# Miniprotein binders against q56419: the designs that were tried, part 217

Target 1, 326 residues: q56419
Amino acid sequence: MEGRTLEEVQEEVFKRHGVLVPKKELEDLAKALEEAGLLLTEKVEARLKEEEEKLKRERPMRLAGLSYPEGEREARAFLEAFRASYPGEGEEARVLLMPHLEPSRVPEVYGAALAALEKTPPPERIYLVGVAHRPLKEKAAALPVPFQTPFGPALPDLPALQALDALLPFELFNTPLAFREEHSLELPLFFLKGRFPEARVLPLLVARRSPELGEALKVVLRDFPGLLVLAVDLSHVGPRFGDTPLTRTLAEEARRRDLGFLERLAEGEPEAALAFLGANPTRIDGVEVVASLLPLLRERKGKVLAHRLDLEAPTLSAVGAGTLVL

## First folded at step 14 (miniprotein)

Design kf59
Fold by ESMFold2-Fast, scan of step 14:
Structure kf59 (fold): chain B 326 residues (1-326), chain A 104 residues (1-104)
Amino acid sequence: as target 1 above (326 residues)
Amino acid sequence: SPIEEAKRLIEEAIRLAQEGREEELLEKLKEAIKILIENGASPEEVAEIAFRLAMEFVRRGAPPELILRLIKEVARAAEEAGASRETVHRIAIEAYERIREEVG
């Protein structure tokens, strides 16, 4: 009823049902609906509080049995199948860019990431930086709890997380609920935990550009060395993403923009990579992550191991995915 | 003088650190930082306070977690006193770097 007068409601009921409802009865109904809405709001608030309290203890699996197998043995076989889908050898990574979209859509891209992890000495900790798909109270957030996986819990690196929090001008642990359902962390973590079962994790989400995060991470990584993982997807093109229907030409343009972006990162030129996207606009969700982490990406040369633009033919849309080692 | 009052509060906070009175220390620290920020203290001046208190904690064998918490509390106090996000960030980085240089 919000945004409609009671007189307008009376008129519509009369037109549809030939009955004139007394104003007081409509007022009483409106009040009852408002009271019901308040009770529903109270239940929603109580539920959110309960979920937030649960997240203080652990982050449960949400995509087990859907995007990856729930059982450890099946999960291991799944990992090895993805590795087998990439025919190349990896290269050692200090920084790894990998996707977070549904793995079955781009198995060779995840396979390339696994190949890189195979060549990388086991890190003591992994800085896993994903993209927030839900609002954060600040530009970035972390959740300092065990994340469940089929390979056992990925334990938080509490000393490194505390050091990061101490260096930031905001509360790092600011939005626990944003982590309840977050595939940009859960999907890469499955592969990372499978390859580095003993590594602790810093699960980080970026919602908006945070130069302070990059500055703080540079300091923390010096004292708490580890593998930096940027879990980002590339171009989002077509009607599913509010864009024009995908054509062969637009798909080729998206592929060239993705590769141009990745190649500039591989040359240790992240500012040039961002400028390239500004000159050749695309909806890359990794832009905010890269822009936040500039101090960690400058002057680091590396290699693009894989790239794919995955087509969703029914929607005439596509999502780009790539694996980059630095 | 506001600056003299801030100095007295910091000296009291250091004494409370030596006595292991963490909650009372934090109250005096917040009051001192508020005075300093309101009177135009630089990030380096505020970071120096965190450094001095951290050295008392280190001398008492405090774990790194308490030192990191101290840096965060100093930065939080500066923010509550009206310092910009850039200033708060600068205070935290400067405090951390100076403590790291001394402790190794």
Scores: ipSAE 0.753, ipTM 0.911, lowest interface PAE 1.2, mean pLDDT 89

Design kf6
Fold by ESMFold2-Fast, scan of step 14:
Structure kf6 (fold): chain B 326 residues (1-326), chain A 104 residues (1-104)
Amino acid sequence: as target 1 above (326 residues)
Amino acid sequence: SPIEEAKRLIEEAIRLAQEGREEELLEKLKEAIKILIENGASPEEVAEIAFRLAMEFVRRGAPEELILRLIKEVARAAEEAGASRETVQRIAIEAYERIREEVG
């Protein structure tokens, strides 16, 4: 009844169904619906508080048995299959850009990331930067708890996370519920934990560009060296993303923008990569992460190992994915 | 004057740090930071206060966790006093860098 009077509702029912509903019955129904809404709101609030409390202890797997195998042995075979899907050799990574798209959709791209990890010395810690798919209270957030994986829990680097929090002008641990269901962290973490089982992790989400995150991370990475991972997808085109149906021209433009972005990052020119995209018309979600991490990406040269534009034929939509080593 | 009051609060905070009285330290520190920010203190001046208190913590064998907490509390106090986020971060980074250079 939002924006309607009871008299208007009564008149509409009469016109459509030939029934005159007494005003008192409509008032009683509205009150019952309002009371039910309040009870549902209280139940939702109670449930969210319960889930938030659980997240103070650990972050459970959400995609085990769906996007990756639940058992350790099966998970290991799964990683080997993805590595085998990439015909090339990797390059050592100080910074790794990899996707968070469903792995089975882009196996060669994840295989390229695995190849790079094979050439990379085991880091003491991984700075895993994903994209927030749910609102954050601040521009960025972290969750300082063990993240469960089929290879055992990925333990948080508490000293490094505390140092990062101390150097930020906001509370780093500000939105634990945003981590409850977050594939941009869970999917890359599966691969990273499988390759570096002893590495601690800083699980970070970016919702909007945060230059202050990059400034703080520059200092923290110097004192707590580790592997920086940007877990980002590239172009998002087609009706599923509020765009026109995928055409050959749109697909070619998405590939051009994805590769132009990655190639400029590979030259150590992240500002040029952002400028190349302009208004970001194909919706590369990595833009906010790259814009946040500029001081960590400047003058780091590297190589694009793989790129794919994954087609979702039923929706005439596509998502770009790539692997970049810096 | 307000600046002389801030100096007295800082001296009291240093004394409380020497005595291991952390919670009382934080209250005096917050009041001092508020006065300093309201009277146009530079980020470097506020960072110096955090550094001096951190050195007292180090002399007493405090763990790094308490030093990082001190930096965060100074940053929070500056934000509560109306400092911009740029200023708050500059205070925190400057304090951290100075502590790191001294301690190694």
Scores: ipSAE 0.834, ipTM 0.930, lowest interface PAE 0.7, mean pLDDT 90

Design kf60
Fold by ESMFold2-Fast, scan of step 14:
Structure kf60 (fold): chain B 326 residues (1-326), chain A 104 residues (1-104)
Amino acid sequence: as target 1 above (326 residues)
Amino acid sequence: SPIEEAKRLIEEAIRLAQEGREEELLEKLKEAIKILIENGASPEEVAEIAFRLAMEFVRRGAPPELILRLIKEVARAAEEAGASRETVQKIAIEAYERIREEVG
């Protein structure tokens, strides 16, 4: 063998399947395959092809029994407990910004989202826009299959997804494997399916700002009206995120940054919200989503229902979470 | 001229649409779109072609799924011919808007 490096195998797998295999797992597999005289690329590609084929039929739950209960009855009680954690009344949402952070860390923020959903007429479909935590072949992607939940499968809105694909300058269904494990869709979907069991879903991921996604969605939403959900977390501060250890001053700055961002969105000024954040857009993972969806957010006034900076004492780190209705 | 050749391919594609010969239509459509893009056709001019073909499909009772597929195929043909992604999206949106206005 003349030197397919681990880097070349990793790149070839990503180019063909849109997934980045961790180097340690590639190294462990390479040692096993070197002993057996098998090609690393062949074994890895066979496994990825099997996972990709499964995803053509459905997207199974990954966080059931971990972030939410597996059983429908237990899941319903769990959801109602989150609603009870927020003492306020909701507001009707045409656009809902909610977190994808572990729900148990910010129950009142998810409770505020549930309160808003209570005041919102049941939508025919939900445009669920999350953040890609794995590479995509394009700036954005969707997976047009049922997503399993404890409340039954969330069915894809195939006509609306096809319309969206037709209006994009790239293939919308470009990276199925990126959806295999994606909490920015799975966690909000649990709450959305619990409240709107009949709604179909467009599960969308944004990896980088895609103005073309916003332009296409503006047209599609007019003809296929529904609830737009931005499933995004806010400030990420502290060593867990490659930053300095959290201090009271840094926590106060993060809270002010989060609230200033949300309040400008609530005034229907998404460009002002982005400008307010200044030089560190990576500290708020919603920046790329908001930047992609500008045409859908302009001139839509609303209200910040909840905000919390969740403190992780062991790592001296924090993540901001908020609920905004527009 | 190249433009006259593209027009003839489009008229042949329209005839194939009237006859329900979708696969043969796609081949002629791709050839016409390539000629148009290589000769600097505007997004509106390419969208007009998608619109005309879509109306023949609508007259035959084609479902919305086929019309959306046609728009996507025109967009793919434009991209393969070297059109920028901005141009490709303008073609798709313009075609969609014209079809929506006519069909309702």
Scores: ipSAE 0.808, ipTM 0.923, lowest interface PAE 0.9, mean pLDDT 88

Design kf61
Fold by ESMFold2-Fast, scan of step 14:
Formats: structure tokens, sequence, C-alpha cells
Structure kf61 (fold): chain B 326 residues (1-326), chain A 104 residues (1-104)
């Protein structure tokens, strides 16, 4: 009852229902509700603690049977169908930008990513950088455990993760629970593990721009070379995202923003890419990731392989997705 | 003086390393670094101390994991002593780069 006394509550009930509730009964009710809330909170806290302990051992699949097949054979066929959805050839990637949007919505964009992975020599490790959809205690986090996939577990690169942690001014392994349900890592990982089954992984989440992450990764990537993957979605437009209903003009503007952003990254000009977005940089989830990784993106030229603005007709909303190789 | 106390703690950390008392040596080093920063040691001086101690442990056969833990504990001590996050990262990266250059 923030801002209201028990006496005020009693008066309002009397005025509306003609019933005078004794103050002691209201106090007893408030204490009972508070006690029930404390008991519920204790149960929730115990359950979260249990879930956090399980995450110290492994990260289980959450989207198997929903976004991709659970069985290895079916998963392999699914992966090849996505590759077939993209009619072009890939380009070798040292840095790959790919989406984390539901794959069935943009199959040709994931197909373009697979095409790039076909042209890329198998890396010893993958730096998989996603976007945090739940709060982190720091600007970025990692979880140093095996991530389950239909192709077997993606094993963490513990030496590289420890080196990264040592070079950061904060604790890297700071929010295990944020990884329990995180599609920005799970969905790209399905495709990456299918193509590079022997590669170890550094699963990284960015919540807010962290230049410190980019500076540390620059050093770690030199000594622990690997494939850098930015798993980010592009424009988020429409009422589902707090915006005006999608029109043809707004869709064209979103496509222009997405492509202008990607094309400037392809020229090795990440600061220009960020500046191009102007007053609406937060509409692209990738902004915080790109801003964190500037030292790794400068002067790397490449190619935009695919782009799509996917329409959610029922909500008159859209999400942009693209594949960029650097 | 505080500087003399920091030197004593560093000497104790070296002794603990010789005795295989890994956790205790990290704690003594952390205390020494806090004292040094609180008494005006520059980030460059702290990075130099971290580098020299790490090299002593490398020469004695310490595993890479321990060297990375040393760098992290120095960074934590610097942050607890009030150093900015930019300064903390500078110390860690500078120490790491110098160790890497020396070891190969």
Amino acid sequence: as target 1 above (326 residues)
Amino acid sequence: SPIEEAKRLIEEAIRLAQEGREEELLEKLKEAIKILIENGASPEEVAEIAFRLAMEFVRRGAPPELILRLIKEVARAAEEAGASRETVQYIAIEAYERIREEVG
C-alpha cells in the first residue's frame, strides 16, 4: 500500500461497498499476504538457486522440437534444407554477422550464413556474441559450460575464456541464469555446431555497449584465433515493438537503415555504420554488439550476402535479418 | 611505511609460492597492490610489478592458469583500491602483453 494508509483503505471500502472493515482485520490480512509473499519468494529463490547450480554443469537445449529438430539425423536434413534456400555461393568469413531470429521466418538469410561457413576453413574455436534478452549484472557475460545441441555438446574453450576474463575489468561469468533461455546463442549455435562439430565455443552475451569487451577480445583473438560470430537481428518496427503500424514507407525506411548499416560494416567502417543510424540506433539489436567490438571490425572489408525484412502480418510489425561476411 | 608493508606482503607472496600455497599467495599479492594504489603507485608501476611476479612464477614452472589468476587478482585489487575500470583493464592488458612477449 505505498502511499495509502490502512485507514484510507478502510474508508474507501466503506464508501464503495457500505462495509466497515475493522483496522485489525485489515492489518491481519496485510500480514497474511506479506507472509504468503515471503513464502512464495523463498520457494522462487530456492528454485532459482537450484537452476543456477545445474547451469554450472551444462546448458540444455530449450528450443529442440520447436525451432529445430531434436534428433541428429533430422537436424542434419533441416540444416541442409536451409542451405538449399540460398541460391548463391558464400564467401570466406573471419567475422560473420548472422541473425538469431526464428530460422523458419528467414530461411534464405540462414542459408547465406551456411554458404559462408562452407567457404570458411574449420576454426579451432568460435567466439559467439549474442544479445542478452534478460538482465546481466555487468555489460557482458559468458557461461563456461557445454551447450547441448542435436549434433552433440558444443564444448567451451576454457583457456580462451579464462584469458578473456583476466583481461576484463569485471567478472566475465557473472549471470549464469541469463543463459538458461537465450535464443540469440542457441539458434546460431545450432547452425555453427552443425557445420563445425569440432570447434570449441566462447558463448558471450552483450547487454549494453562494452568497449572493454572489444579491447580484451582483440588481445585474446590474436593468441586464440577463431571465427568471430555476431548473432544479431536488425530493425524492429511496428506495434509489437512500441512503434507505429508498419506501412510501405516505414518498411522501405527500415530496409534502407538495415542495408546502410551492413554496407558500412562491409567497408570496414563500423563507426560510420553506427553514425548512419542517426536518432534511432536502438531499433537495431546489433548496435550494442557492434559498438562493443569496434577494434575487431575496423578495416575489415567484406560483403552483404543476404537481407530480409520479415513481416509479422497479425501485428503489422517486422524484424530485419541479414548475413554479412568480413 | 605503507610502501614497506606492500614490499613485505610481496616478499611473503613469493615465499608462499615456494611452499605451494597458491590461494594464500594471491591474497597477499592482492593486499600489496591495494596498498600501492592507495599510496599513489601509477598504473604502469602496478603492471610492472604484476609482470615481474608473473615472470618469477613462470620460471618456477607455474601453469598458465595460475598466471591468468594472478593478473585477475591484481585487477580486482586495483578496482577495490578505487582505480577506474579503464585503469584496471590497462593494468591487466599491459601485464599480459609483457608476459606474452617474454614467454612467446
Scores: ipSAE 0.829, ipTM 0.928, lowest interface PAE 0.7, mean pLDDT 89

Design kf62
Fold by ESMFold2-Fast, scan of step 14:
Structure kf62 (fold): chain B 326 residues (1-326), chain A 104 residues (1-104)
Amino acid sequence: as target 1 above (326 residues)
Amino acid sequence: SPIEEAKRLIEEAIRLAQEGREEELLEKLKEAIKILIENGASPEEVAEIAFRLAMEFVRRGAPPELILRLIKEVARAAEEAGASRETVQRIALEAYERIREEVG
């Protein structure tokens, strides 16, 4: 606060309450508030630095006991219950698109993903690409540490991560704190680790369209083959997302948009999938991931195994989720 | 000439690689890359430098991790010298492919 501002505060208090607060008392209050602000800033900075240091060693579970069970036996039973929720057989996946939405909301979609994993030979590594829900210093980031799960730690593929970093025009390991609380990686990882306990992982986040990520990943996947997983949700519709209240017509339009997008990806036409969304406006958080990974998705044909539009009746809103095998 | 100075620095960097003087090597390498980028060297020309140094490291029994670090350091030096992000990635991709073709 400036001295001029302090005099204005004194005048406003007198104007409204008929009390003239001595200037020294206002100065003392302003100084105390400024000192409190500085202390809060120092505490926040110290806490962030402490948290960042912890993330250099491991990424702890954040959703255990909330979205999935903490204990290994309970987690195993939970995973098998999701598989049982999908009555179909899977298809072998080289690329798997699956949701990161709360699993209990779309159990049959996660069940379809599990069915696909059952038909897929165990990969040596999994490229797990999620969506950043916090700002990144670059368009994409990774965290090269063990990620804890109820099935044990998912170990990073350090050689493949180093190769990826070497082929990018920016520092890959640029925002560790963005990984502290990131459900787009943690929730799919629970299912992937449960099915492929020996696979190493490359935990990747995309914040914005990064063609350079796709170019580098194409080379890395050739030399370090593995399962590519796109952990993305589909349409976000309704007031909870700043949109009009959901009607039967809008829900049907959202289902058609989601399926049109997925079917074009299944035909190996990711540019057509993106163009389809441009012609049929919707909010899909996976658009930036798909746009970044174009070289990995072209000419790769597959099948949509499941799709669901999860309805949130109290807010007249919905989120789309799907399982696609390529 | 600047180009002849860069060539001398590269030859010195190769010699330092043979002697295991990593910090001095990186200093000479960064200076050479700066001269080359400032004088309009192509991404392919800069990638050639990374390739030549990588072959010395391979000959000395260096692990893949050190080769990948070398590619990253060359790319960083080009960025520090003012190369665009597109040029930086092209240097890294070209260097990686040439090393892969030679080593297998």
Scores: ipSAE 0.841, ipTM 0.937, lowest interface PAE 0.7, mean pLDDT 89

Design kf63
Fold by ESMFold2-Fast, scan of step 14:
Structure kf63 (fold): chain B 326 residues (1-326), chain A 104 residues (1-104)
Amino acid sequence: as target 1 above (326 residues)
Amino acid sequence: SPIEEAKRLIEEAIRLAQEGREEELLEKLKEAIKILIENGASPEEVAEIAFRLAMEFVRRGAPPELILRLIKEVARAAEEAGASRETVQRIAVEAYERIREEVG
């Protein structure tokens, strides 16, 4: 309701209540409302600052009891059920692409990721790269604190994070609040921590294409070797995402685009994968992550283990998910 | 000349590093980097400054965390002096690579 003049307010009061309010009383009211607005803004700012301070110590679970079980025993049974949902063998991964959408929607895709982790030697650290669902002050960010999981806290790799920060032309630890509720990190981390409980993590978010992140990570990964995980979803199609209602034909096209993208990544040709999407437009949140990490994906051949287009019938929409090892 | 003034500030920063006077070192370092960037110094020339200071810190037993902080501060000083994001990253990477090769 901001943007109304005092004259407009006076006219509305007269029409509804048959009373002409004196201009000075409206001016006094406007001043009081402005002062109240400043007080409300101060309270909001104080609350955000308090939440930022809490995130300096740890990142608590947000999706426990909703997307995965809170208790360790139940969480392990849950993880084993996802592994069992994938009938194939895994492949050793140096780079793993896995989804971050609700696990119960694509259990076989997460099962394929678990199969790959089963064949992968335990890494000392995991570079977990997710997609920012909230604005970042820079193109990318990290949060250097323990992330709570049902399997215990995933500890940050502070030396590797500091090295990464030193090699970036911006402050890496720039938007702590963006990590308060971020499923693109929390959901993959649940599976990664369950499989590699001793691995330290670098929790990274990409909001926009950051070639400087890929250049810095190439150097850091050489000196601090670890497993690189791209936590990305594939096609987003249908009205839920601002597109036309999903048809059988559009679903088949989305599935082919997802697979074409993944197959080109599996050939070690990430630029070709991006160009393929440009020729065949689709809404893939992971494009900015792949585009940021080009130096780490070139000439790495691998295998697509699983793909699914999850259909959300009530909204006539769908989200693609896949598991790729490189 | 401005370049000779920058060299004098760098030598003073090295002396302050040897004396453990980090705040005064940072002030002299920022002034020297500003002069160098304004006079068209290459990223490699600025990275050499970070390398020389890092070697003084290493000689005094400084931990890797302090060396990484030094690289970040040099890069930040270049950014404050108007260097592009590309130049800032090149300075940091070149300094890191040179220090890595010398130390281990």
Scores: ipSAE 0.825, ipTM 0.928, lowest interface PAE 0.8, mean pLDDT 88

Design kf64
Fold by ESMFold2-Fast, scan of step 14:
Structure kf64 (fold): chain B 326 residues (1-326), chain A 104 residues (1-104)
Amino acid sequence: as target 1 above (326 residues)
Amino acid sequence: SPIEEAKRLIEEAIRLAQEGREEELLEKLKEAIKILIENGASPEEVAEIAFRLAMEFVRRGAPPELILRLIKEVARAAEEAGASRETVQRIAMEAYERIREEVG
């Protein structure tokens, strides 16, 4: 569908050039490309159908050997190095906000997440909520198959996923292809599976705010208790993301914006966090996730363990990352 | 009347549930839900139907998976009949809570 192709274009541009293109600009671009006959060929459609069929069985690793080691022993040492990069002890989490950008860019932020996981009793299941970088047929989706990791497959919690599907006014398992190359799930899952090898997972993607998802998840979490993980990045600033080159002032504004957002979430005031971003606009991809999960975030107090604005000098750009425990 | 027809289809669906005839009951259920939604039935009234059918499945030893599937099929039928996304979710959530209270 057109919406699916549009978001695929957005994902490819981000993946190849690190640029976050505004929706209206993507709509204009998609129309121009469609008129030129370049959007999707029969050969591409056949390839996508083959990949979709493979995803009915399992979700293979895509970033092994690139963002994390492929071998189990090397992967374990990699995790230990990230934990060592954070000097604090962490806090127990019922809700964990962690990043999904390249881990080597912000090792202390992932280290803070690992510290929180060390203080958290092993959950029976993890609700892993990432951000869709490809179009979804609905506002949210899940893929009910094992996700491969260097620590073995992360198994889906089929009963909890079925309960979630039953409480949603749309088909939960609506876009398997969106999961084929999704770093917002794969990168956090590497760390979560390393710490909680026995936990089952609900791999969820949010494309647009879905209050229906938050309402359903509140009920499912009551009956199927587990750890809720919001895998979201913070500010995206600079030419890689359609902005002017990063300056000291813009970097300070981004840090202040990120921290203001996280601190309001830590006070149990997610509506205030969203309103703060409305007054201080930014390309925080976590906005749609937070807006969807309001019932799970209200009146839940916690602590910001880490924050970093990662600077990419060659492009004069930056991405914010943080670890928040609720 | 349309409402009397819906009631008859529901009673037929309950009988089919007692006989373990899942596919046949889903067709009768879908017909009944369409009539009810088109005639202004509340989410609570539609949820009551899902609850009654779920209790017949429970009495026959049906696993939770089948009960969740029933709730989803009722929600799909309501959406196909033109119910809003809010109404569809309300039906599913009311049915789920009532079944949970009864079964535990």
Scores: ipSAE 0.814, ipTM 0.930, lowest interface PAE 0.9, mean pLDDT 88

Design kf65
Fold by ESMFold2-Fast, scan of step 14:
Structure kf65 (fold): chain B 326 residues (1-326), chain A 104 residues (1-104)
Amino acid sequence: as target 1 above (326 residues)
Amino acid sequence: SPIEEAKRLIEEAIRLAQEGREEELLEKLKEAIKILIENGASPEEVAEIAFRLAMEFVRRGAPPELILRLIKEVARAAEEAGASRETVQRIAFEAYERIREEVG
């Protein structure tokens, strides 16, 4: 009895685009897609089911050989090169904000994160919170399986994940397929596993602000202490993101908003950081993660170690990235 | 009354827990929680049920994984009975804290 209902399609559109589509418009769209031969078929459903079953056992590498080296020796050299790209010393982190942008674009920012990890005592577990780039059935999700890396598998912290699930008003393990291709977890995990090879991981995705996640995590972190990592990018400006072409003024505004956001987080004032952004006109993707984790960020003072606005000249676009320790 | 029926189902669930009959226990538990939620029971009252059942499991040497599963099953039953997500989370939090305080 598998298949897409009209209600499921309506919910998916709302979850992905934040727009509630009236039922008649959705019915008209479904008929148009069916007539065009684009509706989900039994064959597509069977392939998705097969992929979902595979994800019950492990999450394979997707970006090995593309964003980082596949071999352990080459991966180690690659990681050390990023550390060398940051001339400063790190600070101990209890909470680390780091990017998930392609690492080669912002090497000093990843280097700053690595410097912080050098000063941080090895945690028993890492709460790795990324941003969902595919729809989730709930506001947040986790996948309780080993994640493959060039440094060996990052093992899930099953007791802590079960405690988190028990404290949530929804099923935590709700959308395995969203983890099949998710760079906001895979790219930070490469660096975290390289530095803390024995740490277990809670791989978490946030699609929309979930205050219930933050409330549950506060309890779980008390009983299962670990390093909290927010894997988020900052401003997204220019035509690639539905914006006007990048100007010097827009680039300066993006830097101002990125730094103002990070500096308020560093003062232990996450509500002030969110209020500072207002409507979030430069599209800082960390907003939904920060809004979900408010109870974990309040009154934690820290330091911004690095910030860069990476310019993509061919598209006249830019993405902000930063490293913050709390 | 409906509340008296829920109490009898809870007592039956406790007996089933003592006997290790988990599947039958879950059926009685879900029925009792549905009655309680439909009749306006507080999150604290529902959490008390989870606590009492957890203490029976602890006496029998149940591992922490089973206790966490019990909390989740109680929360699911409350949601299926129409409790708001806010209420469901409050039930889970109350049950978790009470069990943690007793077990350590």
Scores: ipSAE 0.796, ipTM 0.920, lowest interface PAE 1.0, mean pLDDT 89

Design kf66
Fold by ESMFold2-Fast, scan of step 14:
Structure kf66 (fold): chain B 326 residues (1-326), chain A 104 residues (1-104)
Amino acid sequence: as target 1 above (326 residues)
Amino acid sequence: SPIEEAKRLIEEAIRLAQEGREEELLEKLKEAIKILIENGASPEEVAEIAFRLAMEFVRRGAPPELILRLIKEVARAAEEAGASRETVQRIAIDAYERIREEVG
């Protein structure tokens, strides 16, 4: 309604319904809509405040029964099936890059991640770095509470999180609501908790490149060693992401960019990986995480275990997914 | 001079730390850091203050959480005094490294 005159609204109703609405009735309607808007705003604000308070205690599962099984026994079988989908033995990981898209779309890619975790000695803690799908008050954030999983709660590493907060030029725990519905943490965490049930977790979100996060993490990881996990998806192409419908040429370009990015990371050259993508025309969401974590990725060589460009047939779109060990 | 006033405030903060008077310590500390940042102190000079105070807390058996909180409060005071985010982080990291070297 904003930007329309009452006369324009009156004319639109007449054209659509053949009824001339008196100006007074339109004025009364406008006031009623304004009042309804205020009530909706108050209810939304109250609900967000309630949700924020709940997040001070724990982060509940949101995708249980949808993306993974709710029950522990069924969740264990689900995890084993994903491991079985990848025929390789994996490689030990000091740094693991894995996807966060719907697991059922790329089972062999998650299977490769599980194979790597199988070869990795159990870490005392996992630095789980995902991508913020909602605005953050700062470039990065964390939530220092237990995250529920079918395998029990993933407990926060409070000493390591406090050390990280002390070394950042901003408040680390700045946007609790951003964690309410965040699949880039929840989906990788399901697999990580299933493999390393005793590991504590630092759940971290990056919204924009934060070099200060990488500098602080370099110091914290030395004193609180653990597994670094970059939970990122690769290319996003097609109409769902503002492109034309997926063609062979667009799919080939997406695969080329995904693999070129991962290959350069595997050579310990994260700046070269970023430079290779340039303007990031296929929208690899890992760019902001990699740019934030440069000090942790330089000169660390490794191997690409799996890559897939997954087709979303109904939208003629695709999302790239990969597993990289460093 | 402003620098001599900051030194007096730091010595008072150290005394308050020795007495376990943490709220009063923070007030003196913030005023001292404001003076130092406004007069062009390096991140290393501000980090030295955090280090000296942290050593008093370590000597008294303070838990690591209190030491980390002290580092954060010093860095926050520098930010409130107009230090850049780069400077704020350098203060925090330098203080942390100095404390780690002494304590292990």
Scores: ipSAE 0.727, ipTM 0.900, lowest interface PAE 1.5, mean pLDDT 89

